# VHH binders against q9y6x5, part 281

Target 1, 379 residues: q9y6x5
Amino acid sequence: LPPKLLLVSFDGFRADYLKNYEFPHLQNFIKEGVLVEHVKNVFITKTFPNHYSIVTGLYEESHGIVANSMYDAVTKKHFSDSNDKDPFWWNEAVPIWVTNQLQENRSSAAAMWPGTDVPIHDTISSYFMNYNSSVSFEERLNNITMWLNNSNPPVTFATLYWEEPDASGHKYGPEDKENMSRVLKKIDDLIGDLVQRLKMLGLWENLNVIITSDHGMTQCSQDRLINLDSCIDHSYYTLIDLSPVAAILPKINRTEVYNKLKNCSPHMNVYLKEDIPNRFYYQHNDRIQPIILVADEGWTIVLNESSQKLGDHGYDNSLPSMHPFLAAHGPAFHKGYKHSTINIVDIYPMMCHILGLKPHPNNGTFGHTKCLLVDQWCI
Short names: E, the ipSAE of ESMFold2; O, the ipSAE of OpenDDE; V2, 0.75 times the mean of E and O plus 0.25 times the DockQ between their complexes.

## First folded at step 13 (VHH)

Design U83 (framework vhh_7uia_1; at its last look DockQ between E and O 0.84; V2 from the best seeds 0.00; counts 0 for: pae E 10.0 > 2)
Fold by ESMFold2, look of step 14:
Formats: structure tokens, C-alpha cells, sequence
Structure U83 (fold): chain B 379 residues (1-379), chain A 123 residues (1-123)
């Protein structure tokens, strides 16, 4: 039987939720498969960039989705949640579903993973859902499982995206144990439903399933705000993205704008593009603006004096609060194995190996994930 | 024309119950998350409760958990808030609103609002 892989993301699932909350269904999934306790994601720790890093194996500067809000000065194009379908933004990399469905006798399917409803390199996922946050998990799962079970040529790679616990993490904050416990129980029930559906359809024993996430979540507060309007007038810059990593396009001399911002808050680092720390791998793309502002964990950059979010992400990718987990089950994976950490870019070459695909050049290291796989020698 | 119209407010004694309704027109009700937001006299807006468009996920502000229940009826294009065990601090104008969640996790909580309905809890 050809190898098949389902990649599932629960957005904003912080790695330490696994030890701080009860997940009977996810723990059963892990018990019969593998767990990576911490996945070090890429900077900035935002949704679009990290989901694209999973499926390309590239740092953000290399795949070109460098934020959830972007501006290209040459073409004057804007990217945002409501304006994310122009292939221009996505075409600096080749995601795994494109490579997969270009193989003979293979298709790809997608239920709302970022980019899967865009024709990247003139190629859109063979089966897909247009993004709509109101579509239930059950409907997304029903479509994915029907495509996995009934398509010709067969679907060998499928993606499934869900907005929780990210949405609730922003609303309540990760420290709200009561609300987050309720939210995470509902997510665990969805994982139980996923496994039960795969068993009922005869897919469970021969389908590889990865359950992961793009980032975590940190607690925010109304007394941890950085008010940009107190430091610099709007006329000196164009704001491309705000918090927790602000992207600043100077309208006036860049050094003048930098000097107005440099001492705005002790809880914010201000970088000229060439001074962005090399460990971020966040410098070599024209979509990265000349000045970025990086708030400390739990601090929010605002243009007014309040924020309704009690949790946020996008911070330094070295922070444990920004790290997701990875769990996997299927014929390619060991049973009952736990691994401490991988880089999020390592997921791509592992998935290519499972599917028998030649990976494009990338930043991942296959050796980091070999111990998860039954067919690999692990020393 | 997109509209949200709240009804069901009124005067009630502490410990009593009310059921608020929000009738929706001009869009597919089940495609959007919906919320209740309130404003007490002289206070800022306070989010109360949200429900996913499918009705599968409900969320509540801490002070109303266990007392309020949000629900939808797609056949009637109506959002409900069942309020029980009402307290004087629940006195406010209650608005229904449409939420929009995005891939980015960016909170754009409300792009459409109703006119509000007054709830008064007093002896």
C-alpha cells in the first residue's frame, strides 16, 4: 500500500499544556506512537510563518512568509488575513503538498491549512476547502477522511487545521486554568473523534498521523503595554505589523526613526534589519522591514492604551512558552517512544522521507527525527 | 442589509432569569462565530460569551460561567443568551455581535453589532 500521511495542526497548542492538563485521548495516541515534547519553532512565532515552515522546512526569511501582515515596496502589494491568496507571497518556496501531487498516481487534500487554497507555482491542492473559520472540525474531518478513502488517484498527503486552542488562548490567556481546561478537554475530545473516525473507516492501521501545532501562547496584561504613540509620531513611519513584533517602514531617514524608538521602552528591543540577531534567521528577505520592534514576553505593543487579548504569541522563538509539541502514530513510527526536542523545520524532511519524496533544499535535518522512525537506525 | 436585533431585556429580581434573543438577517448565520458583549453604566464594554458558528464551542467570561448559557437556533437565525441566577452586577446593555477569527490568530472580535437590549437586576 502506498504510504499515506495526515498532518494535523491545533493552532496555539503550547507544549507544556500536555503536562499541565489531562488529555486521555491524546495520551492514548502518544502511548501507541511517538511524542516530541518540545518543537523549537521559527521566529517570528506567528501562525502563517510557522505553518509554512512546517510544510517547506525553511526559515521565514527563506520561504518568504515572514509575518501575518506584510508589505512589498516594489509591487506595493499587501498581505493580511483578508488578502492572503496572491501566489506572489507564497511562491518563494514549494510546500510538500505541491511536490506530493506532482508525483505519478498521487493527490493531496487539505482542510484549511494556510496556503492550501492558493495556487502556489500554479498548483493548488488536489482537494481542498476554502478557508472559513466557522466550518466545524467534524465537517473538516469528514471531508479529509472521504478524500483519503475514496480518491483516484489516491490522496497520500492530507492536512487538517483547527483554530483552537489559539483563539481561546488569546481570549483567556494560558494562565486561566478553568477556561483553558474546558477548551483543552474539547480539543482532546476532537482528537478522540479523529482516531475513532479513522478506525471506523479502516484507515487507522495504515495511515501515518502527525498531530502538532505552530506555536504556544504567553500571558498578557493591561499593565504590560508599550504605547508607540508616546514615542513617535505616525507621520514618520508606515506600520506594517504591530505586536509583539512590530514592522516599521520609515517615511523619513531610517536612523532618525530608529533613534526615536530605541529607548521607547525597556521591555522592547529595537533592531535595524542588519542588527537582528543571527539566531533568528530573520534578515535576508525584502519583506522584512528596515526596523523591527520585539516586545519582551507578555508585553503588548499598542497604538492606544488597552488590549482585549489576555494571551499572545509571536515572541522570541527561544521562549519555552512559544514552543508546540509533536505527536505521531502510524506504521512509520515507533510505539511508546518519547523524544525531547526537534526544530520545526525538521518536520519537512521527515515527512518527505515517510512519503518517499525528494525534499527541496531546506533548513531541516533528517537526522534529528530518525529515532522516531521504525525504518531508521537510531544511535 | 446586515442586521442584528436584540430582544428579551427587562427588569428582573436578583436570582431571577432572562433569555436574550438576537435575530440575524443578511448573512448565513452558521458561518460566523457570535458573541454577547455588555456595558454597565459608566463602564467599558465587557465580553460575556461566544459561540462558534457550528454551535460546537462555547466560551464564557469567568464571572458568568455556570449561570449563563449561549446557544443558537439556525432554523430561526437566532442567537440566545439564557441568563440565570442574575446578580445586580449583571445590570447592563447587552449587545450581540459577530466575531471573525482568522488564520493568524488575530483577534478581530466584532465586525457587526446590534443596537443592544437593557437588562436591569434590582430588588
Amino acid sequence: as target 1 above (379 residues)
Amino acid sequence: QLQLVETGGGLVKPGGSLRLSCVVSGFTFSSYAMAWVRQAPGKELEWVSSISGSGGYTYYEDSVKGRFTISTDNAKNTLYLQMSSLKPEDTAVYYCAREEYKYSGEWTPFDLWGQGTQVTVSS
Scores: ipSAE 0.006, ipTM 0.358, lowest interface PAE 10.0, mean pLDDT 90
Fold by ESMFold2-Fast, scan of step 13:
Structure U83 (fold): chain B 379 residues (1-379), chain A 123 residues (1-123)
Amino acid sequence: as target 1 above (379 residues)
Amino acid sequence: QLQLVETGGGLVKPGGSLRLSCVVSGFTFSSYAMAWVRQAPGKELEWVSSISGSGGYTYYEDSVKGRFTISTDNAKNTLYLQMSSLKPEDTAVYYCAREEYKYSGEWTPFDLWGQGTQVTVSS
């Protein structure tokens, strides 16, 4: 029987939540599996970009989902949540479910992982659910487990996406211990439900399960706002994305716009596209705008208004607050092994190895994850 | 077309109970998180409670925890707030509000509001 893998994302699950809250079900999962304490995500540290990096192994400049709101300078198309199903935006990379379906005559299944409801290179996940935040975790899990047990050709790669703790992180901020405790306990209970369901259906012992996230969360405040309207008149530019990374498309001379912005706030860095730090790997794509503003951790860029967000993400990927974790269990993984850090782009080649797929060229390094795997020598 | 209509407010004695209802029309109710927000005379808007679109997550301001219960009936497109052990400081206009949590992880708080319903707690 071919190897099977279920990839689960809890959006916005900051790595240090594991140290500050109790997760009895997740700890039982880890006890018989592996834990990577920190996953260094890609810049910008946003949901769509990082979810696509997990399944392609590519930096955002390479896979083309460079933000949650985008403008393509060549085609003049605009991307937002209302346009997320246009294949144009997703076609700069080949995600693992497409590779799985094309290389091995296998099926893929998806409960709302970003991109899985879009035909990418004319290939859509064999089984999928259109995004709807009102659909319960249990319904998503029921569909995934049904597809894992009752498909021909067999489902060998399945994904499951859940919006929490990101939604609560935005609403309350990660420093609200009482409210975050309640949400994180509910997530731990969902992990318990997941394990119980897989055991009851006879899937647990032969299924590889990865639990991870796309980013963390940082505390924001009404006392930490950068008012862009105090820097520059909105008639001089088109705003493509706002906070905490603002994407500026100049309507006048680029240098003039840059000069109005560059010293406006001590709490943001202003970059011409060619001056964006190389370590971000955020430069070589037509969807990256001529001027990028990067707010310091916990600062929110606004347009002469308050912000309702008490938590946010999108900040510098070197910040530990932006890092998720990775836990895994199954026949491919060691039991009781703890690893310090991997890059989020390393997940893709590891998953390809587990599934016996040839990875597309990618930015991950298989050597970084080999110590997690039973069929590899950890030296 | 898009409308939130609150009912169930009124005058109640301290320690009493009220049930607020909010009937939603013009959008798919189950696709959104919903909230109750209140404004006491001369005070700022205060968030009271929210419920996720799935109904799996409920959220409460500290002052109302254990006294108020938020719930939904998706078949009736109705949001409820069951209020018990009411205090004079709960006197406010209560608004039903819609939250949008977008697929991309972007949150747009309170993008659609009802007209409000008055709750008065007095001896």
Scores: ipSAE 0.331, ipTM 0.645, lowest interface PAE 2.5, mean pLDDT 91
Fold by OpenDDE, look of step 14:
Structure U83 (fold): chain B 379 residues (1-379), chain A 123 residues (1-123)
Amino acid sequence: as target 1 above (379 residues)
Amino acid sequence: QLQLVETGGGLVKPGGSLRLSCVVSGFTFSSYAMAWVRQAPGKELEWVSSISGSGGYTYYEDSVKGRFTISTDNAKNTLYLQMSSLKPEDTAVYYCAREEYKYSGEWTPFDLWGQGTQVTVSS
């Protein structure tokens, strides 16, 4: 039988939640599989970019999804949550479900993973759900498992996405132990439901399952605001993305805009595009605007000092608060093994290996995940 | 047309209970997150509670946690706020509003509001 893989993402699941809260179902999942305690994600640490990095193995500058909100100056197109269906934005890379589906006797399925409801390179997942936040996890799970079990050609790669604990993290802040405990318990219960469903359908023993996330969450405060209006007139620039990484499109001389912003706050770094630190791998794409502002951890960039978030993400990808985890179970994985850290782009070559797919050129390092796999030598 | 209509407000003594209703017309609220927001005299708008479109997740501000319960009846296309153990500080106009969670991690600003219903808690 061809290998099968289910990739599950719980949006905004910070890695240290595993240390600070109880997860009976997830811990059982880990006990019978593997855990990577920290996954270093890509900068910017946002949903669309990181989910696409997981499935392409590429940094944001390479796959072209450089933010949740983007602007292309040549075509004058905009990308956002409400406008993400144009293949123009996704076609700079080939996600794994496309690669998988182009193989003989294989198909892919997706439940609301970013980009899966868009034809990329003229290929759309054989089975998919249009994104709808109102659809329950149960319904998503039911569809995914049905497709995994009954499809012809067989579904060999599937994705499942869920919006929590990100949504709650934004509402409550990650330091709200009472509310986050409740939210995270529900997440653990969903993992229990997932495992139970797979067992009931006879998929558990043969299906490889990865449970991961795209980013963490940091605590924000009304006392930690950076008001751009105090530094520069709104007429001098167009805001493409706001916080915690602002993308600035100058309407006047770039240098003048930069000079007005460079000392705006001691809690914000201002970069010309060419001066963006190399470690971010966030420079070589036309969709990156001429000036970016990067707020310090826990600081929020605002206009008119208005903000409703108690938690946020998108900060420096070296910050532990921005890091997700990865757990996995199945025939390809060891049992009871824990690993300290990998890069999020490392997941792609690992998944390709598991599925027997030839990976496209990517930024991942297969060697970083060898110790997780039973068929690999690990020093 | 899109419309939210709140009812159920009134005068109640401290420790009392009220149930607010918000009838939705023009759209299916199960496709959105719904919220209750309140404004006390001389104060800013305050978020009170939200419920996801699926009804699987509920959110509360700290001051009302354990006392207020948000719920929906899909068959009636109605949002509810059960308020118990009411306090004088709960006195406000309560608004029903529509919101949405997006991939960006942003809760959309409330794009649709009701006319509000007055809740007064006084001895």
Scores: ipSAE 0.546, ipTM 0.832, lowest interface PAE 1.2, mean pLDDT 95
ESMFold2 (binder alone), look of step 14: mean pLDDT 82; pTM 0.847

Design U84 (framework vhh_7uia_1)
Fold by ESMFold2-Fast, scan of step 13:
Structure U84 (fold): chain B 379 residues (1-379), chain A 123 residues (1-123)
Amino acid sequence: as target 1 above (379 residues)
Amino acid sequence: QLQLVETGGGLVKPGGSLRLSCVVSGFTFSSYAMAWVRQAPGKELEWVSSISGSGGYTYYEDSVKGRFTISTDNAKNTLYLQMSSLKPEDTAVYYCARGEYKYSGEWTPFDLWGQGTQVTVSS
């Protein structure tokens, strides 16, 4: 049987949720599989960038999805809802479903993973659902399992994306134990449904399943706002992205804009592009703007308004609150093994190994995931 | 019960700025995505910007990107559109609407609309 892999993402699932809430179904999954307690994501810690890093193994400066809102200085294109399907934005990397379809005579299936409804390098996922947040988890699961069992060429790589607990994390904040408990219990029930469906279809014993996320969540407050309008008049710059990482395109001299911003708030770091910390790997791309503002954890950058957000992400990727986890089960994985930390870019070369694909050059280190795999030495 | 009321429109010179506000009654933004949609004289409705209920995702039409900023204030139940560097082609009636967009692209129809506020950009 050819190796098969289902990659599942629960958006905004902070690693620490596993220690603070009960997950009987996920815990059962982990007991017969592996758990990575923390996954160090890429900067900025946002949905589009990190989902694309998972499937390419690249830092954002290398794969080109550098934010959820972007401007490309060379082509003068803007990334918006209308441009999500323009291959231009996605073509700086080759995601694993494209590699799967091109290197092997195999199919890929996707239930709403970012990028899977876009033709990338003239290749779109063999089976896919256009993104629609109103589509239930059950419908996404029904389509994915149908495609895994009833496709020719066979589906060997499948993805499933779910918007929670991110939406509720923003709405309530991760420290609202009552509301987050209800949301996380529902997610655990969905994991139980997933496992049950795979068992009923005879897929469970021979399918590799990875459950992960793109980022965490931190508590925000209306007491922790940075009013950008108090720093600089909007006539001096074009705002490409706002919070918690603001992307500033100067309309005047860059140094003049920088000087207006640099000491405006003690809770925000202001960087000229070339001064962005090397550890972020967030510098070498035309879509990264000349000035970047990075808010401190829990602080929100606003334009002369209060913020409705009680939780947010996008912050420094060294913060544990920004880290997701990774759990996996299947023939490729050890049983009952716990690992402390991997980098989110390490997931891609591991998945390529499981599927027997030659990875494109990437920023991941296969050695970091060796202890998870039954066919590898971890000493 | 369910009501959207837009304010902040007016006459402004090219290069000027306006802030549109939409006050909602009968629901809160944390449960819904919100959008700004405009209609120029004799033209079809054109989507301008959307914000997710969490405020975590914002999307903009290409012609307004970098000039307009959408935001919400849950404490005030108010949706905002901060408009800067206004151009004559921005002249339209601006509507706030309740609904959502796919992050992957396609415009999604909205189920509740305000009455609109006129923005005129002229010398």
Scores: ipSAE 0.007, ipTM 0.197, lowest interface PAE 10.3, mean pLDDT 87

Design U85 (framework vhh_7uia_1)
Fold by ESMFold2-Fast, scan of step 13:
Structure U85 (fold): chain B 379 residues (1-379), chain A 123 residues (1-123)
Amino acid sequence: as target 1 above (379 residues)
Amino acid sequence: QLQLVETGGGLVKPGGSLRLSCVVSGFTFSSYAMAWVRQAPGKELEWVSSISGSGGYTYYEDSVKGRFTISTDNAKNTLYLQMSSLKPEDTAVYYCARVEYKYSGEWTPFDLWGQGTQVTVSS
């Protein structure tokens, strides 16, 4: 049978949680597999953009999911995570589950990975679940493992998404050791359940499994707020996204709006679109607004209000607090190998290699991940 | 019609206990996350606790951690808040809310609020 791959995401799993908390089940997984200690994600360090970068190998400016809240000035459409089912937003790239179904007589399965309940280029995974946060991890796992046993055509690529520890990171902040310890133990138990289920079904020895995340988390505070209303009146602009990266659509001359914002706070950088740092790869898309505000780590942009968030993400992708990890196990991977860092866009070409798929043009570099793989020469 | 009906409030002494109940109708209870929010006299709405529709995850405001327990009974379509070691600062109208949990990890209260139940903690 062709190679099989299960891609699992635990949203908001900051890389250094692995060093600060005990993960006996994840550690057993890593012992006979590989660990990448830091994955450098794409900017902005948000859920929708980074999940789509994992499965396309593209920067946000190239795949078109540039934020969790977006506006397209050409079509005048608005996007939020409450109305993400319009294919328009997702059609600027081809995710791996679509490629898997179109290049080979193979099926894809999805348990709630962002974008998998949307037809993209008129293609949807043969087996999928509509997004519903109330569906348990066990039900998602039951469906994925059932679908992985289908053989006509075989399911060769499957995805599984879970909202924690991101939800708890936002509610408690990542520095709340008591609450984060409890949540992370639950996640480790879910990893144990996953491995045990795959072993019971006879899938474990022949399945490649990747466990990763889209971003990390940083501590926020009521003492670190940037009140945008103190700097500019709402009559001058339309707000497309707020915090920690604000997307500003001017209602008047762009230079006048920029001049009102440029000295607003010492804890925020203000960029005209063409002045956004090249290292972000966040410029060449109509959905990126004319003015972008980038808050310093741990600072929250508000509109004359308090913030209830004790943790957040979206900050500069060079910050270690924004980095997730990647662990993998299976016949394609070395055993007991640790690697320091890869780019999140490198995951896509690696997955294409494992599945025998020809990757679409992408921003990843296969050479960065070859040392993880048994069929590659690591010099 | 969609309805949320809160009950179980009342007058209690400091250190006392109360159990609030919220009976829901008109939607599939297990398909939504649920929350308790409160409003003290002269103050803005404060989130107190949330529970995922799966029942696997509970969240609490720092000031109530260890004192309050949120739970559900899906057979009765009922959300509970067990309150213990009550303080005068817990005096508020308590509301039950249906919430949407988003991919971003954030929860947004829906506009489906019950009429509230008054909790008064005084000697």
Scores: ipSAE 0.013, ipTM 0.413, lowest interface PAE 8.1, mean pLDDT 89

Design U86 (framework vhh_7uia_1)
Fold by ESMFold2-Fast, scan of step 13:
Structure U86 (fold): chain B 379 residues (1-379), chain A 123 residues (1-123)
Amino acid sequence: as target 1 above (379 residues)
Amino acid sequence: QLQLVETGGGLVKPGGSLRLSCVVSGFTFSSYAMAWVRQAPGKELEWVSSISGSGGYTYYEDSVKGRFTISTDNAKNTLYLQMSSLKPEDTAVYYCARSEYKYSGEWTPFDLWGQGTQVTVSS
């Protein structure tokens, strides 16, 4: 019987939420499984980049999804997560569903995970749903479980994506305890529904399930705005991405643009591409612009306009507020084990091991996740 | 020449429906994401919904899911917001905006705005 894995993402689920709110269904899941309390994501700490890092094990400079809005200087193509299904953007890496389908004649299934509706290296997820935020968690779960039970070749890797608590984190901010309590309780109830459905269908005992997220959330304010129009005139540059990491393509001399920006606000760092800190692993890709602005935690970069966001992410990946967690249950995992920290790129080689796949070269370290697995010895 | 023109606002009772329209001119509609953003009295701007230039991807704020439907007619360069089961908290000025939006439906940067249309939901 081939091993099976379901990977579930709740977008924007900050690790610290686990300490500040009650999750009875998630705690029952963890009691008979494993918990990694903090997952250090990749920079920039945004949805598309980090979701692709989870399934490729690569830093953003290596997999090519370096932001939710991108410009490729070599080909002069523009990318937006709103309208771009061009495989060009996704082809710098091989995600796990592609590897799963090309090794050992297996199928993959996807309920809206980023990239699963795009043919990557001429391979699209065997079963998938086009993205539509109006589709309920229940309908996504129904499709995934149907495909796990009724597919030939068998579905061995499945993904499920859910937009909360990210959308509410942006609207209310993570410090709004009343609204966030309601949102997080609903998510815990969805986790309960997930477990119940898998048990009812006889899948629970043989299925490995990972519940994780791409990033956290931090509190923003109208008192913490950086007006880029006060720093530099629009005629000097093209804006590729804005906040909290601005991607600047100069229309004049790069040094002149840099000099206009570097002392404009004490609440952002301005980097020439070659000076971006090595610890970000955010330099070696044509889609990373000549000048990058990085706002301090909780600060929003604007163009002479207001920001409605009370929460945001995209900030420095060393910030605990940007970190998600990982919980897992199934035959591959120990029961009742807690681990402190892994890197988000470590998830990919762990998943390849569970599925018996040979991983593509990646930035993850299998040794970091060994203690989670029953078939591995750890000190 | 580059402009967004909105129509369809008005007064409606709780549980009622309204359809907002936004006619776009001066750019190729299908090359951009389009969004509806609202501002309630005394509140800040709140993103409501976005649609991709192809129309293949739609995104909604949680409080409007299942009640509002965003759609486009690319031949007419017109963006629509069909609003149903309206609540008093939906009272706001609704703006049509040209945007790049995020996969998870969070508010995105906007570079072109309409004039706004008032929606009032009153018992």
Scores: ipSAE 0.005, ipTM 0.385, lowest interface PAE 10.6, mean pLDDT 89

